# Ledger of designs, part 26: VH-VL binders against q9nrl2r1430to1533

Target 1, 104 residues: q9nrl2r1430to1533
Amino acid sequence: GGVHELSAFEQLVVELVRHDDSWPFLKLVSKIQVPDYYDIIKKPIALNIIREKVNKCEYKLASEFIDDIELMFSNCFEYNPRNTSEAKAGTRLQAFFHIQAQKL

## First folded at step 17 (VH-VL)

Design gg36
Fold by OpenDDE, second read of step 18:
Structure gg36 (fold): chain C 104 residues (1-104), chain A 122 residues (1-122), chain B 107 residues (1-107)
Amino acid sequence: as target 1 above (104 residues)
Amino acid sequence: EVQLVQSGAEVKKPGESLKISCKGSGYTFRDYWIGWVRQMPGKGLEWMGIIYPGDSDTRYSPSFQGQVTISADKSISTAYLQWSSLKASDTAMYFCARMGYDLKGSYYFDYWGQGTLVTVSS
Amino acid sequence: EIVMTQSPATLSVSPGERATLSCRASQSVSSDLAWFQQKPGQAPRLLIYGASTRATGIPARFSGSGSGTEFTLTISSLQPEDFAVYYCQQYNNYPLTFGQGTKVDIK
């Protein structure tokens, strides 16, 4: 039930964070470091935020959790051109996520 | 409950090395920036730098760049501030502080350690 | 760097009175402004962030206002425990910088 799903979300976040391609997603983008980021991205999110939501039991459905992860990738692809290291990392991490998410 | 606990007071001589610590608890340590702030005796607060334990991303104030090293060990939820060679002018209180965030990309200090007094004298 | 200037240096206020502290930035910091309270021998405590949002557990008598370069911390009715040094701090640009502090003491 819900407890098992919560554990599954926690585990998946851990796996995403440990992945070599997680570096663009570990923390919320700082507007000091990327001044124009929030002019483009209107729903910012990162793995630290997603983890916090998991810990606070804010995800009642797997679809909500998946939506936030997909939003994270969507933001990356929206802001970063395809040839950037961030976009390439995102592509690989998203592929990994899609495989792991099938277990949810 | 978020808590930052710093190592004890230090009495050192010029030229000696020193590493002080700040242990976080009550939150996911790797997921929040943590910084160091200096307060010389009877003076105000000075930002030294910050580190994100999750990836060791580190940012220094220009005034402290090359003067100190900030590091973190996320496995034990601990941040460090160290000197290779202390000077008398390093005598001060040193605070560690966690940074919270808003969804507009801003980070602000929200919880502080109790401070570590470092005294450097001949 | 962005220079933060607080005024007055010392503010003498009687218990129950209103205290108004000012903080000015040398350039705009938008609303990325925090206020801290520090008592002797203690660490700073966050009062306000985002220029006007009270931190968790902070009494309603504390309020922050302003944007850009001019900011104000108001204590509507000073309590005995409010006598301390108050710092403003901008987190809009590196390096992060603090004001020099305003000491609120008893009249």
Scores: ipSAE 0.915, ipTM 0.958, lowest interface PAE 0.4, mean pLDDT 97
Fold by OpenDDE, fold request of step 20:
Structure gg36 (fold): chain C 104 residues (1-104), chain A 122 residues (1-122), chain B 107 residues (1-107)
Amino acid sequence: as target 1 above (104 residues)
Amino acid sequence: EVQLVQSGAEVKKPGESLKISCKGSGYTFRDYWIGWVRQMPGKGLEWMGIIYPGDSDTRYSPSFQGQVTISADKSISTAYLQWSSLKASDTAMYFCARMGYDLKGSYYFDYWGQGTLVTVSS
Amino acid sequence: EIVMTQSPATLSVSPGERATLSCRASQSVSSDLAWFQQKPGQAPRLLIYGASTRATGIPARFSGSGSGTEFTLTISSLQPEDFAVYYCQQYNNYPLTFGQGTKVDIK
């Protein structure tokens, strides 16, 4: 049910945040630090935002939660070339997520 | 309810070291930038720097770069501001403040601590 | 750095009257402008962010307007509890900078 899913989402976010490759995703990108980011990315999201949504019980379905996390990775790959540290971290973290998501 | 509670007033002498604290509650501490703002007696507000507890990303004002150290311990939801050697000119009120954000990547101070008065005199 | 200049330095207003505070940026800060209220012996309190959005719990008599380099905070009908110092602050670029403040006192 919903309670079980909520707990699962919380735990998964914790695991993602604790992962060594979470660093590009921990916080919403600052427009000061990356001036052109929001010219490219139109649906920004990060793990802190996803955690907040989980805490607010905004995810009613696992698919919604998964969609936001996939969006987070999609944004990373859209903005960062494949040879960047961010993209490489994203690739590894996404693989980890896909394994963990099977437990949802 | 979001709250920032700062450590108590300090009375120090020039040359002494000092570390003051700011503890956040009512929100996920590691997920929000937290900054320090100086207010000298009878003067305005001065941005000193900010830190993101989740990854310790830290940004300083050029005026305070190398003059102070900002740190955080997310395990106890606490941010710190410290001096290695205080000067009389460091006498001021020091505020910590959390930064909220919008989805356009802007961060703004939304909640403030009560302030810590630091008095440095010989 | 972006210099924020507030005017006037002091604004004397009678209770119930309209108060208009100005804030100018030395270069464009888009809408990344916040207004804070500070009463004696207290911490600043966020009034407006994004130049025109009232923070949670802020009375409707407070309003912000402007973009780019010129901004205004308006108190439509000054209440006794509104006498304080008001600061504008840009968060469009580092270093973050505050105006020097406008003191609103009783006429």
Scores: ipSAE 0.924, ipTM 0.962, lowest interface PAE 0.4, mean pLDDT 97
Fold by OpenDDE, fold request of step 20:
Structure gg36 (fold): chain C 104 residues (1-104), chain A 122 residues (1-122), chain B 107 residues (1-107)
Amino acid sequence: as target 1 above (104 residues)
Amino acid sequence: EVQLVQSGAEVKKPGESLKISCKGSGYTFRDYWIGWVRQMPGKGLEWMGIIYPGDSDTRYSPSFQGQVTISADKSISTAYLQWSSLKASDTAMYFCARMGYDLKGSYYFDYWGQGTLVTVSS
Amino acid sequence: EIVMTQSPATLSVSPGERATLSCRASQSVSSDLAWFQQKPGQAPRLLIYGASTRATGIPARFSGSGSGTEFTLTISSLQPEDFAVYYCQQYNNYPLTFGQGTKVDIK
């Protein structure tokens, strides 16, 4: 938890979080708030969890980091119908991510 | 090390407003729910509500809904609990607490502040 | 709301003896049950979460068991520093609710 320069992964997470369409992804879905979520989604993940993994240096390869981000979007599209605000936000955020990920 | 440091004891009169604080450190403040728990003198623990600093998502206990306001300023890693008009019955110890999580979607209190004693008397 | 009921209200135990604390929920909370220890003048400390998982730094003499509506906290051999009030708390549904506490004091 010391002060240090942000790594590429850290910077990308910051950019994703700051994006207007990040709201469905900021935190792990609460089973209290969405009771059936974990009946459907078996590998839950969110930006808070991904940031934690980054901070713990759990990503040794860019591909591992990218896989978790893609999983996050995949979960969103699996649980939310296409016409929902969550799915639409996910679509836009994923497009943004794909552009930014090219820098990794 | 995760730490929650709360503001100091308060001595107030009925009708006065109050805002107490809880500053988190040793973790990414915006990424964890933080809640407030009341403990009246000689009594047990009462959940008041929680807030997610990252998006200001806030949940209140029905018993405290409309009675207090929970807020957070993620830029300074601080959560707040405030009253617009204190009552004598608000005299209590107030704890802030961080919520950890598991990958089953459960959130549980894992770290606590030291507490802020609020005394309201005429 | 889910009502959490602890028993007994007070448990007198001699040092070195086993202490067994009970917590009952008015409806199933699955395994979303935590145990906290609170000493006089201090903040609560997490002992157990998920009904049976010991929190980091918690001695092995503390153990939690149960699921659904019946839960137990066991202190296998009570140490002097274990005399305190213990609370169970469900985090399965809003509002989050605590038991009224069990005071463990010296016999």
Scores: ipSAE 0.925, ipTM 0.962, lowest interface PAE 0.4, mean pLDDT 97
Fold by OpenDDE, look of step 19:
Structure gg36 (fold): chain C 104 residues (1-104), chain A 122 residues (1-122), chain B 107 residues (1-107)
Amino acid sequence: as target 1 above (104 residues)
Amino acid sequence: EVQLVQSGAEVKKPGESLKISCKGSGYTFRDYWIGWVRQMPGKGLEWMGIIYPGDSDTRYSPSFQGQVTISADKSISTAYLQWSSLKASDTAMYFCARMGYDLKGSYYFDYWGQGTLVTVSS
Amino acid sequence: EIVMTQSPATLSVSPGERATLSCRASQSVSSDLAWFQQKPGQAPRLLIYGASTRATGIPARFSGSGSGTEFTLTISSLQPEDFAVYYCQQYNNYPLTFGQGTKVDIK
């Protein structure tokens, strides 16, 4: 296909994915790997899912996009204790997101 | 449209190395698991392993662990299956397949490549 | 590993008749069960996932049922293009495992 300019949402997702602290969020948690995850987290989401929603133009408002990103972080902090690598990565990535989201 | 296109048939001798490929298109390649499935002549399907191109997370079947290497190059939307030293018993059809997902954390094969026939004989 | 066992090995059915294929898991796989169709010289095609959900583009004559350890694929009225080998596969635990397949041929 042709080269297209990324939307603001697309670009932000790319930036989040490229961040060093994105590793806990790149893909939907597999219940094979984390058997109890879905007993705790009821609204699962990850960057791959958010990217898919962006690609399908499911976000009509910036607030909807932001809500999903915040949900992603909320899930991380709900499941992972504060001293885990996942939670620490989430904290840093969320701070980065908050800065970048000002551009939306 | 989601498509997986695999490299062409291979005719090899025992001891030779081989790397076959699977190129995905019509979707964001890095965001979906992709796996390899073996089908020996006249036999059923065997799960070999999967890889998540986005972070190269790789999982092998115990039967294939150490026997093959699964890799991916997300920059060209391509997954690979390779052998360092082929055996006659590696003669089979090899399929790559993408894994879809549900929001309950399950991943299932939803799209398949056309297969790559590998023949290993003296 | 979870062993998937399909029955019968071969099912001979006349066009227009109902075909019932069984798949048993050695332990519970919840609803993480898929059915695939494979015709000679072709790649497998996803028919059912989540034990009972038809994949996109799959005709309504295909239906899946069951949970835990017992599963069934039903073809309500067999069409000429339905003669093939059918595989069940669990994706509830590693390693992912397939049944040995059921061949549906013409009676």
Scores: ipSAE 0.916, ipTM 0.958, lowest interface PAE 0.4, mean pLDDT 97
Fold by ESMFold2, look of step 19:
Structure gg36 (fold): chain C 104 residues (1-104), chain A 122 residues (1-122), chain B 107 residues (1-107)
Amino acid sequence: as target 1 above (104 residues)
Amino acid sequence: EVQLVQSGAEVKKPGESLKISCKGSGYTFRDYWIGWVRQMPGKGLEWMGIIYPGDSDTRYSPSFQGQVTISADKSISTAYLQWSSLKASDTAMYFCARMGYDLKGSYYFDYWGQGTLVTVSS
Amino acid sequence: EIVMTQSPATLSVSPGERATLSCRASQSVSSDLAWFQQKPGQAPRLLIYGASTRATGIPARFSGSGSGTEFTLTISSLQPEDFAVYYCQQYNNYPLTFGQGTKVDIK
């Protein structure tokens, strides 16, 4: 760990945000826009929250960072049927993440 | 320190265009909704709309849909409110404000800009 | 749209005394309610969100309560700097709407 891991976390979040399939994950799902989401998903998370946690140095281990990103994908697959655009984007972004996470 | 700094006061004539700005600093600008709120002279607060700079997702109050354009340039951490043709009834103070969030999916205004006074008269 | 109605329109209070401001929603907003303070010539300032959670840096004399359709802002010992207009705002559904404000004046 340390300073090098924090820079790596930041870089990875930047790469995820730049990816074309990041659109379902950029911000926390709005209760107004998707009223039933929080009846189903109990541990919500999104890239904006993960970036804030990186900026505040809230991740002490790489595993904690990886767990939040995997939780983000798990929530997507739990809420969205597999044939939806959201789930397909999640599958592609998760594959990209697994490649990038090897740097950690 | 979260700060929102708005462009200066404007004096305009009816029919002129105008674009006012709101620059955010001290946080990751693209990761928070920014809203615009109108306050007419001696009146209360009116929500105009919000934008998420990260993807340009934009929501308007029905009262302001088609009356103004809300936009953002995340590369310079700046949101905009724009009129193509001002009316005298657009005379007001205009605030930008950032939205915080909770983990139940609710968004609420937490930090405000200082306001931009727009005066439209012949 | 959800109409937010504040009462009273003006509240005259002596320094050191308690001020109680009411906000009523035309339909349930759950706990998605914020309170703002606005002093003359200034921007609004967030006091309370989630009906009862004090925002960072807000003095303990400010408290909020309520849920559903009925909400209260209480200032337990009013200070000279608290004379302002106070707005409630629901964020439970679009359009986001504010109450008309309660002006707290010196008695």
Scores: ipSAE 0.642, ipTM 0.904, lowest interface PAE 1.7, mean pLDDT 94

Design gg36
Fold by ESMFold2, fold request of step 20:
Structure gg36 (fold): chain C 104 residues (1-104), chain A 122 residues (1-122), chain B 107 residues (1-107)
Amino acid sequence: as target 1 above (104 residues)
Amino acid sequence: EVQLVQSGAEVKKPGESLKISCKGSGYTFRDYWIGWVRQMPGKGLEWMGIIYPGDSDTRYSPSFQGQVTISADKSISTAYLQWSSLKASDTAMYFCARMGYDLKGSYYFDYWGQGTLVTVSS
Amino acid sequence: EIVMTQSPATLSVSPGERATLSCRASQSVSSDLAWFQQKPGQAPRLLIYGASTRATGIPARFSGSGSGTEFTLTISSLQPEDFAVYYCQQYNNYPLTFGQGTKVDIK
């Protein structure tokens, strides 16, 4: 895509980061803080990594950008039981993302 | 191009307060841990702590817990190291450093500021 | 606290020769080990992370090896600009800890 597509990806990441339920997704999960995470999650991703990929123009298609964000939520639901604060935040942020993604 | 620019050298007396700064540029400041490292004259490197500016998550070395305050203002891409009451033993070079990451969840220092010399003497 | 111990404290080497620096951890740090170079009056510079991965822009003469508790930095052919202090640092657990340094001096 063009300049408008890159701006849309950037804006969507800004909106996701500002959302109250972004806290589980702001930074790549630390192996020190969550030692077993990488035994379970093999394709880790977080908003900081997605923003870096947007800044480096690494997404050639909107589908690639959407796939990384959906992977982020999928990882959250795979690692966290559904009754956890993390999974609940993931559910709410994912719903917000689906609304905002209509603008892509 | 990633740069960390630290505030200038300081000459202080015991009991005075001090806040030194580290401004990041060339990357999204709020998305990377920033750490502070002390080097006493003629000595090695000591990790003091780290902060994630995006959510202010802060971790201190036990040796420095309660001795300094690490903070950040992500709106101006700046991290801070602060003393409420300096001691002569605080005389040292202080470096800020950004942490890169790998996809196994590890964080390591990749870019360093030039250092701020703090001299505390009566 | 994971104690990082470097040896030797000082290494005297002639230009063009091979330097071998050792770093030992008091408990396993897996491959979460970095090497830094620091020249007098300068900030440290990242050489190696993940025990064996060269950082961007680091010459091929620098190589790292090891896992667990024992690590080695090798400089295959020392250049005049390589005389410095070298630090290992583990990032496997808090607190993050550095070794005490190995000074590489010209012989």
Scores: ipSAE 0.703, ipTM 0.914, lowest interface PAE 1.2, mean pLDDT 94
Fold by ESMFold2, fold request of step 20:
Order: structure tokens, then C-alpha cells, then sequence
Structure gg36 (fold): chain C 104 residues (1-104), chain A 122 residues (1-122), chain B 107 residues (1-107)
């Protein structure tokens, strides 16, 4: 929705970026650095893209915002084996997100 | 409007240090790669390296690795290029440029600073 | 390192004529190719990215084509303000590399 909902999305992105386990999610994965990533992940997304969508008012419903955040975690778990640093960070950040999302 | 504003021209002697700057505005600075490009007098463009200000992830061209330092201060939306000891061969125009992205993981230069002329002579 | 080779080195074209600039990569860069215009005393300006997509505000007379190793920039009706040096640049792999440039002189 309205101005209050957009502010809530913005605040939640700030809190996710600030979290210690945000490092795998800060920027869109580079095809140069991870050449096979886009062979596996077909709907890429990252916190920088989500922030841009919030700034452009592209989320009309909280569910759309939540879906993008959950897609971000789903991509992490699909690409990375469970015991990698990336997947462990994803698990912890997702748990934090679920707690914070209750405030939406 | 995306803008990159670089620090002014520099006249230096060999052996001196130098740090030039590139200030970004009109966009979320920490969310975009910034690169540096050298243009020697009468010559073409050479990529020097890039930095992601959000996490300081930095990549150098092999030709410039160990020759310069690229850094950023996201709190003031500014990227830097610095030399610890300038040589006459460092005389050139230096551009900063922002990288846009696509959803296939490619990054490309979309906005450029005006350039900083660095002159190094005895 | 992916070497980008441009031809011709200099192209002399009358206003209203068509200019065709070539760029070749030493190995495939897919469509990860950009074209830049640099006028005397100015910074480069993005014209084309993704081999064929015009950047915002670029006139329709500029078009790009190609994929893999061979790329073309076409200026369909050259205007007096189009005299400049044109660079291609691949962003498919590090180091990012530029062609040596094609100078377009207005005849």
C-alpha cells in the first residue's frame, strides 16, 4: 500500500542489509565471478534490486515484497549446498526476516 | 539524474602520493559498482578496476594490480583512486564510471565522471 | 585477455551518409558488448549496451548489432555532432577491455 507500508518496506531492507549474514545477498551475483549461476537460477534477485523496487514504488502489496525476499533465500538454497557459508548465512538471515516481517 | 563528479586537475612530481575522488549522486551509491578508466595522452581507454561500495568488493585489471588502490566511502558516496608514489608515466586523464546491470548477471558502464587530468613531471 | 579490434581506424563520412563501424572480439563475448562515443575534451558516453540496446536518450540513428565475436555500430544518417571517436567494450569477462577506437570525421 500507502506511505506507511512503503516506509516499512524500506526500513526492513535497511535492517536486512545491516545484519551480519547479509553478505551473500547485497548485490546481484556476477556472471563473471560465478559463471554457472544463471544456468541454475532463472529468477535472480538481491537486496540491491529489492531496494531499487522499493524506491520506485514497484511493490503494491506486502505479499509481493515478501515474495521477492523469500525468492532471494530460495535461490540461495537452490544454488548453494546446505553446509556452505552462503546457505548457513541464508538460514540465519531468513529466520531474522521472518521475525521482522511480523511487523508488516 | 545520475551524476559522477570528479576532483580537479592535479600537477605533481614523481614520487609524490595522490588520491583523486569521484562523488556519485542521484542514485543509491552503495548498490552500484564504480570503475576507473585511464586514457593516456592521445590514446584509447584502459580499464583499471572496479569496486562495489556496499561491501568494498574490489577487482583490478592485471595491468594495475599493485600499482594503484581503489577504495570507496559509502557514507559520503565517494570512490577513490590513489597512488603511493607517482611516476611520469602516470600522466593521463582518469575517468570514474558507474556500472548498471541486467538480470543475466552482466554489468556495463552507464554513467561517467568528467575526468581528472593528472600531470606528473619533474 | 579478450582483445577487441576495431575497424576502420578512421572513417570519413559526409553528413546524411551512413557510417558502419566494426568491432571484433578474440573470443566470444556473447552479447556483453557496449559502444561509447567520446567527443574531443569530453568523457565517454554510453550509446549501446547488450550489443543492440540503445541507452536512454540516444537517437534512433544509432543502432548496434552482432553477437559472439563480430559487432557493428551503424549511424544511419550522420549528423555534424556525431564526429567523435567510438569505442567498443566487452564486459563478458575480466579484464574488461576496450577496442582501440574508430575516429569518425565529418567530410
Amino acid sequence: as target 1 above (104 residues)
Amino acid sequence: EVQLVQSGAEVKKPGESLKISCKGSGYTFRDYWIGWVRQMPGKGLEWMGIIYPGDSDTRYSPSFQGQVTISADKSISTAYLQWSSLKASDTAMYFCARMGYDLKGSYYFDYWGQGTLVTVSS
Amino acid sequence: EIVMTQSPATLSVSPGERATLSCRASQSVSSDLAWFQQKPGQAPRLLIYGASTRATGIPARFSGSGSGTEFTLTISSLQPEDFAVYYCQQYNNYPLTFGQGTKVDIK
Scores: ipSAE 0.735, ipTM 0.919, lowest interface PAE 1.0, mean pLDDT 94

